# Designs tried in a protein design chat: VH-VL binders against q0atu2. Part 295

Target 1, 119 residues: q0atu2
Amino acid sequence: MLDKKARIRTSREYRNVFEKGKRLSGRFLIIYYVENALDNNRFGFITNKKIGMAVIRNRIKRQLRAIVREYQGQVKNKHDIVLVARAGIGKSSFEGMEKDYIAIMKKAGLFARNANKID
Short names: E, the ipSAE of ESMFold2; O, the ipSAE of OpenDDE; V2, 0.75 times the mean of E and O plus 0.25 times the DockQ between their complexes.

## First folded at step 14 (VH-VL)

Design zc2 (framework fv_daclizumab; at its last look DockQ between E and O 0.77; V2 from the best seeds 0.77)
Fold by ESMFold2, look of step 14:
Structure zc2 (fold): chain C 119 residues (1-119), chain A 119 residues (1-119), chain B 106 residues (1-106)
Amino acid sequence: as target 1 above (119 residues)
Amino acid sequence: QVQLVQSGAEVKKPGSSVKVSCKASGYTFTSYYMHWVRQAPGQGLEWIGYINPSTGYTRYNQKFKDKATITADESTNTAYMELSSLRSEDTAVYYCARTDEWYGYMDVWGQGTLVTVSS
Amino acid sequence: DIQMTQSPSTLSASVGDRVTITCSASSSISYMHWYQQKPGKAPKLLIYDASHLESGVPARFSGSGSGTEFTLTISSLQPDDFATYYCQQFNDYPLTFGQGTKVEVK
């Protein structure tokens, strides 16, 4: 359960998810996901300058990391998952991002069925 | 300034091959994917494929998989597209365009290269 | 493959007119872009993610839509706006464009 093991770190790891993975779009987020060869999940986060200045992008990443951490126990293992912030995400509340994440992850089939809700 | 500069117009005979170049400047070449798009006379835009310039990984539109070969040379910041077994129907303007892989918009385009195939 | 169909194919308009171009997808999509192309020039990104203006694009341009129906609107057509417009989806490979809408002087 080490947080560093749950992170996508290198450009090569990120691009493997883009090149080999599936993509689903939500209202504020896009996710890319692919099975990995590990026993655990790894998460990555993407923003760009069209989202806003660095302070805004950093705040969004911090919020998304908090959301992922809260629900990580529900996520089926052995996946690399990249969250991409859509333009307009700055108009969303934390709760809006959270609802969007939950909806997308369910749509992708990445939440385990019958798992107890974390909330 | 970010620029994509393509090689000049080509006139080719049926059955021959042509290699179009696209030289990037003003940005880190390997930080973006390079796409190729064609526009036949009086027609719209057709996506040919892309390359990851750092690894050489490619994806092709199935329509062009036996026609086009996309490569890149990191040392010269240049992407290439080779068209083989040219026919009159391959006459078109061919564009290179870069994209941030995660978002999929082509924000910088080359000026286009006219390839004319005449017997 | 997702087919993108634009309407109309050609649109005649006068300076000052409100112009609306539609783009219909063959299946539901959530992620698409608009480009402008002038004769002899490469396409230029105009609107990304359906409704967001690219830097330097005049405010008279706007985009909207979701699902299978998307629109590009020019609120008051200017001489610089006579061009061909293309939509592009980024949901499935192969990437596909609409066939184009030529906006020409009436």
Scores: ipSAE 0.758, ipTM 0.905, lowest interface PAE 1.1, mean pLDDT 91
Fold by OpenDDE, look of step 14:
Structure zc2 (fold): chain C 119 residues (1-119), chain A 119 residues (1-119), chain B 106 residues (1-106)
Amino acid sequence: as target 1 above (119 residues)
Amino acid sequence: QVQLVQSGAEVKKPGSSVKVSCKASGYTFTSYYMHWVRQAPGQGLEWIGYINPSTGYTRYNQKFKDKATITADESTNTAYMELSSLRSEDTAVYYCARTDEWYGYMDVWGQGTLVTVSS
Amino acid sequence: DIQMTQSPSTLSASVGDRVTITCSASSSISYMHWYQQKPGKAPKLLIYDASHLESGVPARFSGSGSGTEFTLTISSLQPDDFATYYCQQFNDYPLTFGQGTKVEVK
């Protein structure tokens, strides 16, 4: 699980990212991102019932958190980033999610220049 | 049941203003964004803008930034759209539509309000 | 702005026909939504995220596509399906719709 400090927790924080941030769409994910005034990045995760049953949604969130955690150290600092899981993600593999995440983050220019795991 | 009910048809003179209402019921008003879309006679759909009813945050299509003003009243679960300096070209059916801000599809629509502008 | 172009603008078909409507985007998008509108009525959501049926929508409706090309298909046209269909993108603001495809009786 992500560190508590690395998580977006309040509705207001989520809305701020949506309303003031940028957006990029991937195959299974949409990311919203905005600079924050902190010394760390914060991540949020959005799922809805159209993805599937609660068990599925929880699995997806768990998988996305794992992906984010894996690449967390390679993301540019001072960003709030929300990952929105779209309906099709329920049928995707973990590797597919990871690939999509990397692709979107690269397109957004959110990886640090010295990132090692994004090739 | 989830429902959006709009105010009745309007007939206006050029140069005047009109304010259309959209009352929501059957769901938490502040949990969804409210969009406005217009449709000129025999034409397609044009997005005007949206409002976050919980904060009042709005986003407009640049085409309508000087034409439309979108507001919301949480106490009455009602969204409003005011059109100013009406011209004949503003003649159209105006729809309000609910959307989850993260997903962007409009799953519930009002019945539409015809605004006719004529001399 | 992302331009959405539907093809054809008008389609004449008979009950039982397979109908395909195409929506082309001026730039690559990930998700396309489809709406059905009948005269004098508000649009109705049919398909979201390119290929997912909205609750209550008959299984004869389907959607597919990626990138810049998306399609709505009605496997066997029913009398209730004569209407105008619109695609919509949510990838960038302003939100934009296709110009519509009117499916009419042949």
Scores: ipSAE 0.781, ipTM 0.930, lowest interface PAE 0.7, mean pLDDT 95
ESMFold2 (binder alone), look of step 14: mean pLDDT 94; pTM 0.957

Design zc20 (framework fv_daclizumab; at its last look DockQ between E and O 0.79; V2 from the best seeds 0.00; counts 0 for: pae E 3.0 > 2)
Fold by OpenDDE, look of step 14:
Structure zc20 (fold): chain C 119 residues (1-119), chain A 119 residues (1-119), chain B 106 residues (1-106)
Amino acid sequence: as target 1 above (119 residues)
Amino acid sequence: QVQLVQSGAEVKKPGSSVKVSCKASGYTFTSNYMHWVRQAPGQGLEWIGYINPSTGYTRYNQKFKDKATITADESTNTAYMELSSLRSEDTAVYYCARTDEWYGWMDVWGQGTLVTVSS
Amino acid sequence: DIQMTQSPSTLSASVGDRVTITCSASSSIGYMHWYQQKPGKAPKLLIYDTSYLESGVPARFSGSGSGTEFTLTISSLQPDDFATYYCQQFDSYPLTFGQGTKVEVK
């Protein structure tokens, strides 16, 4: 699990990312991202009933958190990033999610220049 | 059931202002963004802007930046759109529409309000 | 702004016909949403996230596409399907709709 400090937790924090951040769409994910005034990155995860039942939504969140955790050290600092799971993600594999995450984060330019494991 | 009920048709003179209301029911008003969309007679749909009823944050189509003012009253679950300096080309049906948070589709629409601007 | 062009603008068809409407975006987008509108009525959400049917929408409707090209298909047109259809993107502001495709009786 992500460190508490690395998580977006409040509705206000989520709203701030949505309203003031940039948005990019991937195959299974939409990411919203905005610079923060902290020394660390924070991640948020959004799922809704369109994805599926609660068990599916929880699985997706768990998988996304695992992906984010794996690559968090390679993400540029001082960003709030919200991952919004789209309807099709429920049918994707973990590897597919990971690939989509990497692709969209690259497109957003959010990986550090010296990042590993992203090629 | 989720429902959006708009105020009645308006007939206005050029140069005047009009304020259309949209009352929400059946859901938590502050949990979704409220959009406004216009449709000129025989024309397509045109996005005006949205408001976050919980914070009052608004985002406008640049085209309507000086034309429309969107507000919300949480106490009455009502969103408003005021159009100023009305012109004949502002004649249209104006819709309020709710979006699923973060996802970008408008799943519930008001019945529309016809605003007619004529001398 | 992302412009979206629907094709055709008007489509004459008969009950039972397979109908395909296309929506082309001026820039690559992630997802397309589709709405159905009948005269004197508000738009109704039909398809979200390119290919998922809104609750209550008949299975004869389907959506597909990626990048800049998206399609709405009605496998077998029914009398209730004569209406105007709009595509919509939410990838960038301002939100934009296609100009609409009117499906009318041949």
Scores: ipSAE 0.754, ipTM 0.928, lowest interface PAE 0.7, mean pLDDT 94
Fold by ESMFold2, look of step 14:
Structure zc20 (fold): chain C 119 residues (1-119), chain A 119 residues (1-119), chain B 106 residues (1-106)
Amino acid sequence: as target 1 above (119 residues)
Amino acid sequence: QVQLVQSGAEVKKPGSSVKVSCKASGYTFTSNYMHWVRQAPGQGLEWIGYINPSTGYTRYNQKFKDKATITADESTNTAYMELSSLRSEDTAVYYCARTDEWYGWMDVWGQGTLVTVSS
Amino acid sequence: DIQMTQSPSTLSASVGDRVTITCSASSSIGYMHWYQQKPGKAPKLLIYDTSYLESGVPARFSGSGSGTEFTLTISSLQPDDFATYYCQQFDSYPLTFGQGTKVEVK
């Protein structure tokens, strides 16, 4: 589980990221990201009906949370980041989602230059 | 049952203004973004901008930033676009279109409003 | 701004033909959406997220591509398919459309 400080919690916080942030697409994910005024990062997760029924959407959110938790120490601080599942994500493996997340985060420049080696 | 119904055609002289309306029904108006798109006679589609009806936040294509003003009225489920300082090249069909909350495809379109600018 | 160029701009085809429309982006993008527009009508969403059919769209439509090159294919053209087709990106601002491809009767 992500710490409660590391979660985007309100609709206003989510909308701010969409409206003010930058956007990049990967194979299975879209990320939106914007600097925040905190001393930490916050993460949010979005799925919708087009990717599958509730059981599929819940599984995907759980897997994405696990991936984010694994790499959160490598992310530049002071960002709000929303992960949006693309329609094809339900057919991806955990490893496929993980690779996609790493690639997008590198492209966005969100991994810290002095962090642990990026895989 | 989701519908976007636009106001009727307008004929205007150069230098005047016009305000086009787009009334939404069959969904929660504030849960989606409303976009405006124009199509000049015999031409393709151009994005003008969008509004978040719940907050009033707008974003514009730079080309139209001084031409168009987008607003929304939550109490009537209606979005508006006002075009100012009309010129003959502003003659076009103007569409409103809705996006899914977090995705960038336009799943519902209004029927279009023809604005004709001539002297 | 990401410029998108569709090819061809116009094509003449007969019922039963296989039709392929290409959309080339000036910069790499992650996904493409496709719309159909018939004369006097608003555009209608056909394909979202590159390859997924919107509800009610016939299986003869398909989409593919990545990076800078995307395609829309109609495997066997039907009378209802004579229309103009547009590609659209929202990977970055501003949202842009291709210039359109008119598919007309040969």
Scores: ipSAE 0.427, ipTM 0.836, lowest interface PAE 3.0, mean pLDDT 90
ESMFold2 (binder alone), look of step 14: mean pLDDT 93; pTM 0.956

Design zc21 (framework fv_daclizumab; at its last look DockQ between E and O 0.89; V2 from the best seeds 0.65)
Fold by ESMFold2, look of step 14:
Structure zc21 (fold): chain C 119 residues (1-119), chain A 119 residues (1-119), chain B 106 residues (1-106)
Amino acid sequence: as target 1 above (119 residues)
Amino acid sequence: QVQLVQSGAEVKKPGSSVKVSCKASGYTFTSNYMHWVRQAPGQGLEWIGYINPSTGYTRYNQKFKDKATITADESTNTAYMELSSLRSEDTAVYYCARTDEWYGYMDVWGQGTLVTVSS
Amino acid sequence: DIQMTQSPSTLSASVGDRVTITCSASSSIDYMHWYQQKPGKAPKLLIYDASHLESGVPARFSGSGSGTEFTLTISSLQPDDFATYYCQQYNDYPLTFGQGTKVEVK
């Protein structure tokens, strides 16, 4: 579970990331990210009804939160980051989502200097 | 029942302005972004810009930056696009389209408004 | 700007034909959609994220592709399918559409 400080909470905060941020796509995820004015990172999660029924969408969000929490200490500070589930994510395993997250975060340059040790 | 209803066809003279309206119903107006797309007679689709209707934040295709002004009125669930300094080349059908901003597909379209610029 | 080029521009076909439409991007993209537009009507979302059918779209429609090349296929053309088809990229601004492919009766 992410701390309260590490959560993007409001629609306004989410839309700031969309409007001002950069985006990159992976196999199962899209990330949007932007520098923030805080000392810490914040994470947000987006699904919609095209992804699946509510129980599936909730499972995906919980899995993504677990992945983010595991790697949050390796993420460069001062970023708001939104993870958006792509339509094909229902075919992925937890390990598949995890590998996709690692790959896209490396491409974005969001892991710290020692990111090559994350594998 | 989600619906976008646009204002009626307009015939304008060169040099004048026109304001096209797009009234939303059947969903929470501020839950989605609104895009504007034009289609000149016999031609394809051309993106003009979008608005975040909750804040008024806009993004424009640079081609239309000095031509189009996009606004929204949350109290009436209506988006607007004003075209200024009309020329014959501005003759087109203009569409509004609703978008889930994170995914970018335009899942609901207005019926279109024909703007004809002639002497 | 990312240019989207469709091929062919016009396609004459009969009911029952397999129809294939290609959309080519000027640089690699990873997120795009397909729309159908009938004469006098607004466009309608057909396929999202390259290969996923919008609700209510018949199974004869399919999409595929990645990188710079994307394909829309209609496995057995029906009278309701005579229309113009557009691809749209969502990788970068300005958002751009292909020029359209008109599928007409022959």
Scores: ipSAE 0.790, ipTM 0.911, lowest interface PAE 0.9, mean pLDDT 92
Fold by OpenDDE, look of step 14:
Structure zc21 (fold): chain C 119 residues (1-119), chain A 119 residues (1-119), chain B 106 residues (1-106)
Amino acid sequence: as target 1 above (119 residues)
Amino acid sequence: QVQLVQSGAEVKKPGSSVKVSCKASGYTFTSNYMHWVRQAPGQGLEWIGYINPSTGYTRYNQKFKDKATITADESTNTAYMELSSLRSEDTAVYYCARTDEWYGYMDVWGQGTLVTVSS
Amino acid sequence: DIQMTQSPSTLSASVGDRVTITCSASSSIDYMHWYQQKPGKAPKLLIYDASHLESGVPARFSGSGSGTEFTLTISSLQPDDFATYYCQQYNDYPLTFGQGTKVEVK
């Protein structure tokens, strides 16, 4: 699990990212991101009932957290980033999900210059 | 059941203003954004703007920036749209519609409010 | 602004027909939704996120597409399907709709 400091936790924090941040879409994910005033990045995760049953939604969130955790050290600092699961993500593989995340993050320019393991 | 109920039809003179209401029920009012969309007689749909009822944050179509003012009252679960300096061209049915802030589809609509502007 | 252009503007068809409506965006979009509207009624969400059927919508409706080209298909037109259909993008502000496609009885 992500460190508490690395998580977006309040509704206000989530909405701040939505209202003031930028948005990019991938096949399975939507990324909302905005600079924060902290020294660390924070990640949020959004799913809704259209993704599937609670078991599916929880699985997706678990997988997304795993992906984010894997690459968090390579993300540019001082960002709040919300991952929104698109409706089709329930049918995606973990690898497909990871690939989509990497693609979106690259497109957003959120990876650090010296980032590894993203090719 | 989730429902949006709008105020009744209005007949206004040019130069006057009108305020249309949209009362939400069946869900947490502050959990969704409220959009306003107009439809002139025999025409298509045109997006006016939205409000986050929890914060009051609004976003407008530039075309309606000086025409429409969107507000919300959390205590009554009611969103409002005021149209100023009414012209004949403002004659239309005005709809409120909620969205999931992250996904952007309007899954619940009000029944519409006809605003007729005539001398 | 992202312009949405539907084709055709009017479509005459009979019950049982396969109906296809297209929506073209002036730029690539990721968020396409379809609405159905009947006279005197508010629009109704039909398809969200290009290809996902809204709850309660009959399976004869389907959506597909990506980038700048999207389609709504009714596999076998039913009497209840005569209406005007709108595509809508949520990719950028202002949000924009297609001009609508009226499906009428032949």
Scores: ipSAE 0.363, ipTM 0.840, lowest interface PAE 1.2, mean pLDDT 93
ESMFold2 (binder alone), look of step 14: mean pLDDT 93; pTM 0.952

Design zc3 (framework fv_daclizumab; at its last look DockQ between E and O 0.71; V2 from the best seeds 0.00; counts 0 for: pae E 2.7 > 2)
Fold by OpenDDE, look of step 14:
Structure zc3 (fold): chain C 119 residues (1-119), chain A 119 residues (1-119), chain B 106 residues (1-106)
Amino acid sequence: as target 1 above (119 residues)
Amino acid sequence: QVQLVQSGAEVKKPGSSVKVSCKASGYTFTSYYMHWVRQAPGQGLEWIGYINPSTGYTRYNQKFKDKATITADESTNTAYMELSSLRSEDTAVYYCARTDEWYGYMDVWGQGTLVTVSS
Amino acid sequence: DIQMTQSPSTLSASVGDRVTITCSASSSISYMHWYQQKPGKAPKLLIYDTSHLESGVPARFSGSGSGTEFTLTISSLQPDDFATYYCQQYNDYPLTFGQGTKVEVK
């Protein structure tokens, strides 16, 4: 589980990322990202009922948190990043999600230049 | 029942302005973005812009930045679109449509408002 | 702007026919949405996120595609399906629609 400091928690914080940040669409994910004034990154996760039942949505969130945690140390600092799960993610494998996350984060230029665990 | 009800048809002279309303019901007004889309007679659909009713944040199609002004009144669950300096080319049916704030499909539409601009 | 071109612009078909509508995007997009519109009526969401049916939409409708090519398919056309169909992208601003495909009676 992500540290509390590494989480976007309030609706206001989410809206700020959505309205003021940049948006990129991947195969299974949309990311919204904006620079923050902190010394750490914060991550948010969004799912809706279109993805599936609560059990599925919770699974997806757990998987996305795991992926984010795995690559957390390689992401450029001082960013608020929201991951929005698209409906198709429910049929994707964990590896597929991970691949999509890496691809979209690369495209966004959010990985540090010295990142090592990026394919 | 979730629905969007728009104001009635308008007939305007060139150079005048018109303000179309879109009243939402059956759902939390501030939980969805409200988009405006126009359709000229016999033509396709053009996106004008959207508003986040909870914050008032707007985004416009550059084509309509000087034409349309989108507002929202949370107290009445009503979104508005004002068109200025009307020309014959502005003759069209104008639709309001809601989207989830994170996703990009318009799942509920108003019935449309015909705006006719003629001398 | 992302331009989207539908093919064909007009399609004549009979009840029971398999109908395929294509939407081509000028640049790669992640998802395509489809709407159905009948004369004098507002568009209706048909398919979202490329392949997911909106609630209440018959199973004869399906969507697929990736990259720049997307398809809407009606497996067996029904009388209620004669309408104009639009694809829409939300990959980048401004949001854009295809020019529409009118499915009419042969």
Scores: ipSAE 0.605, ipTM 0.899, lowest interface PAE 1.1, mean pLDDT 94
Fold by ESMFold2, look of step 14:
Structure zc3 (fold): chain C 119 residues (1-119), chain A 119 residues (1-119), chain B 106 residues (1-106)
Amino acid sequence: as target 1 above (119 residues)
Amino acid sequence: QVQLVQSGAEVKKPGSSVKVSCKASGYTFTSYYMHWVRQAPGQGLEWIGYINPSTGYTRYNQKFKDKATITADESTNTAYMELSSLRSEDTAVYYCARTDEWYGYMDVWGQGTLVTVSS
Amino acid sequence: DIQMTQSPSTLSASVGDRVTITCSASSSISYMHWYQQKPGKAPKLLIYDTSHLESGVPARFSGSGSGTEFTLTISSLQPDDFATYYCQQYNDYPLTFGQGTKVEVK
């Protein structure tokens, strides 16, 4: 589970990311992200009923939280980031979700870089 | 039993304004964004914009930002679109349609409101 | 703006035919939505996120594609399927629809 301060908690916080943020799509995920005024990152997770039954949606959210927790130290600070599950995610493995997350976060430029290096 | 019910057809003179309504029922109004889409006679679909019913935040297709004003009234679960300075090319059927907060498919549509602008 | 071009604009077909409609996007998109519209009625969601059928949509409908090219297929056309079909993207604002493909009786 992510630390309490690293969670987007309120509907207003989520909607700020949707309305003000940038959007990028991967194979299983869409990310929305926006700079925040904090010293840390915050993460949110979205599914809907088209993803599957509640038990499936809860499993997916748990898996995505685990993935985010694994890589959170690599993420540039001061961002609110919402991961939105695409309809096909229920057929993906944990490893497939993880690879998609890494790819989309790299494309978004959200992984930290050394001053002397570029992708 | 999720429904969007729009106001009736309008016949208007050039230069006037019209306000069409879209009343939602059977779901939590503030959990979905309300979109407006037009269809000129014999033509395809064109997105006008959306509103977040809980905050009043709007986003417009640039083509319509000086033509359309989208509002919502949470207390009556009703969205509105006002068209100003009507011209003959504004003759069309205008639809409201909802999207889930984070997903961009329009799963429920109103029946449409024909606005006819004629001299 | 992402422009979407459907092909063909009009398609004349008979019951039982396999019908294929394409939607080409001016730039790469990740997913496509499809709507069916009958005369005098509102559009109805048919396929979301490229290939997923909306609840209650018959299995003869399918969707596929990636990048800039997407396809709606009706495997065996039925009388209820004569309608106009629209593709729609939500990868970027403004949301845009294809111009429509009218599937009509030959």
Scores: ipSAE 0.455, ipTM 0.846, lowest interface PAE 2.7, mean pLDDT 90
ESMFold2 (binder alone), look of step 14: mean pLDDT 94; pTM 0.958

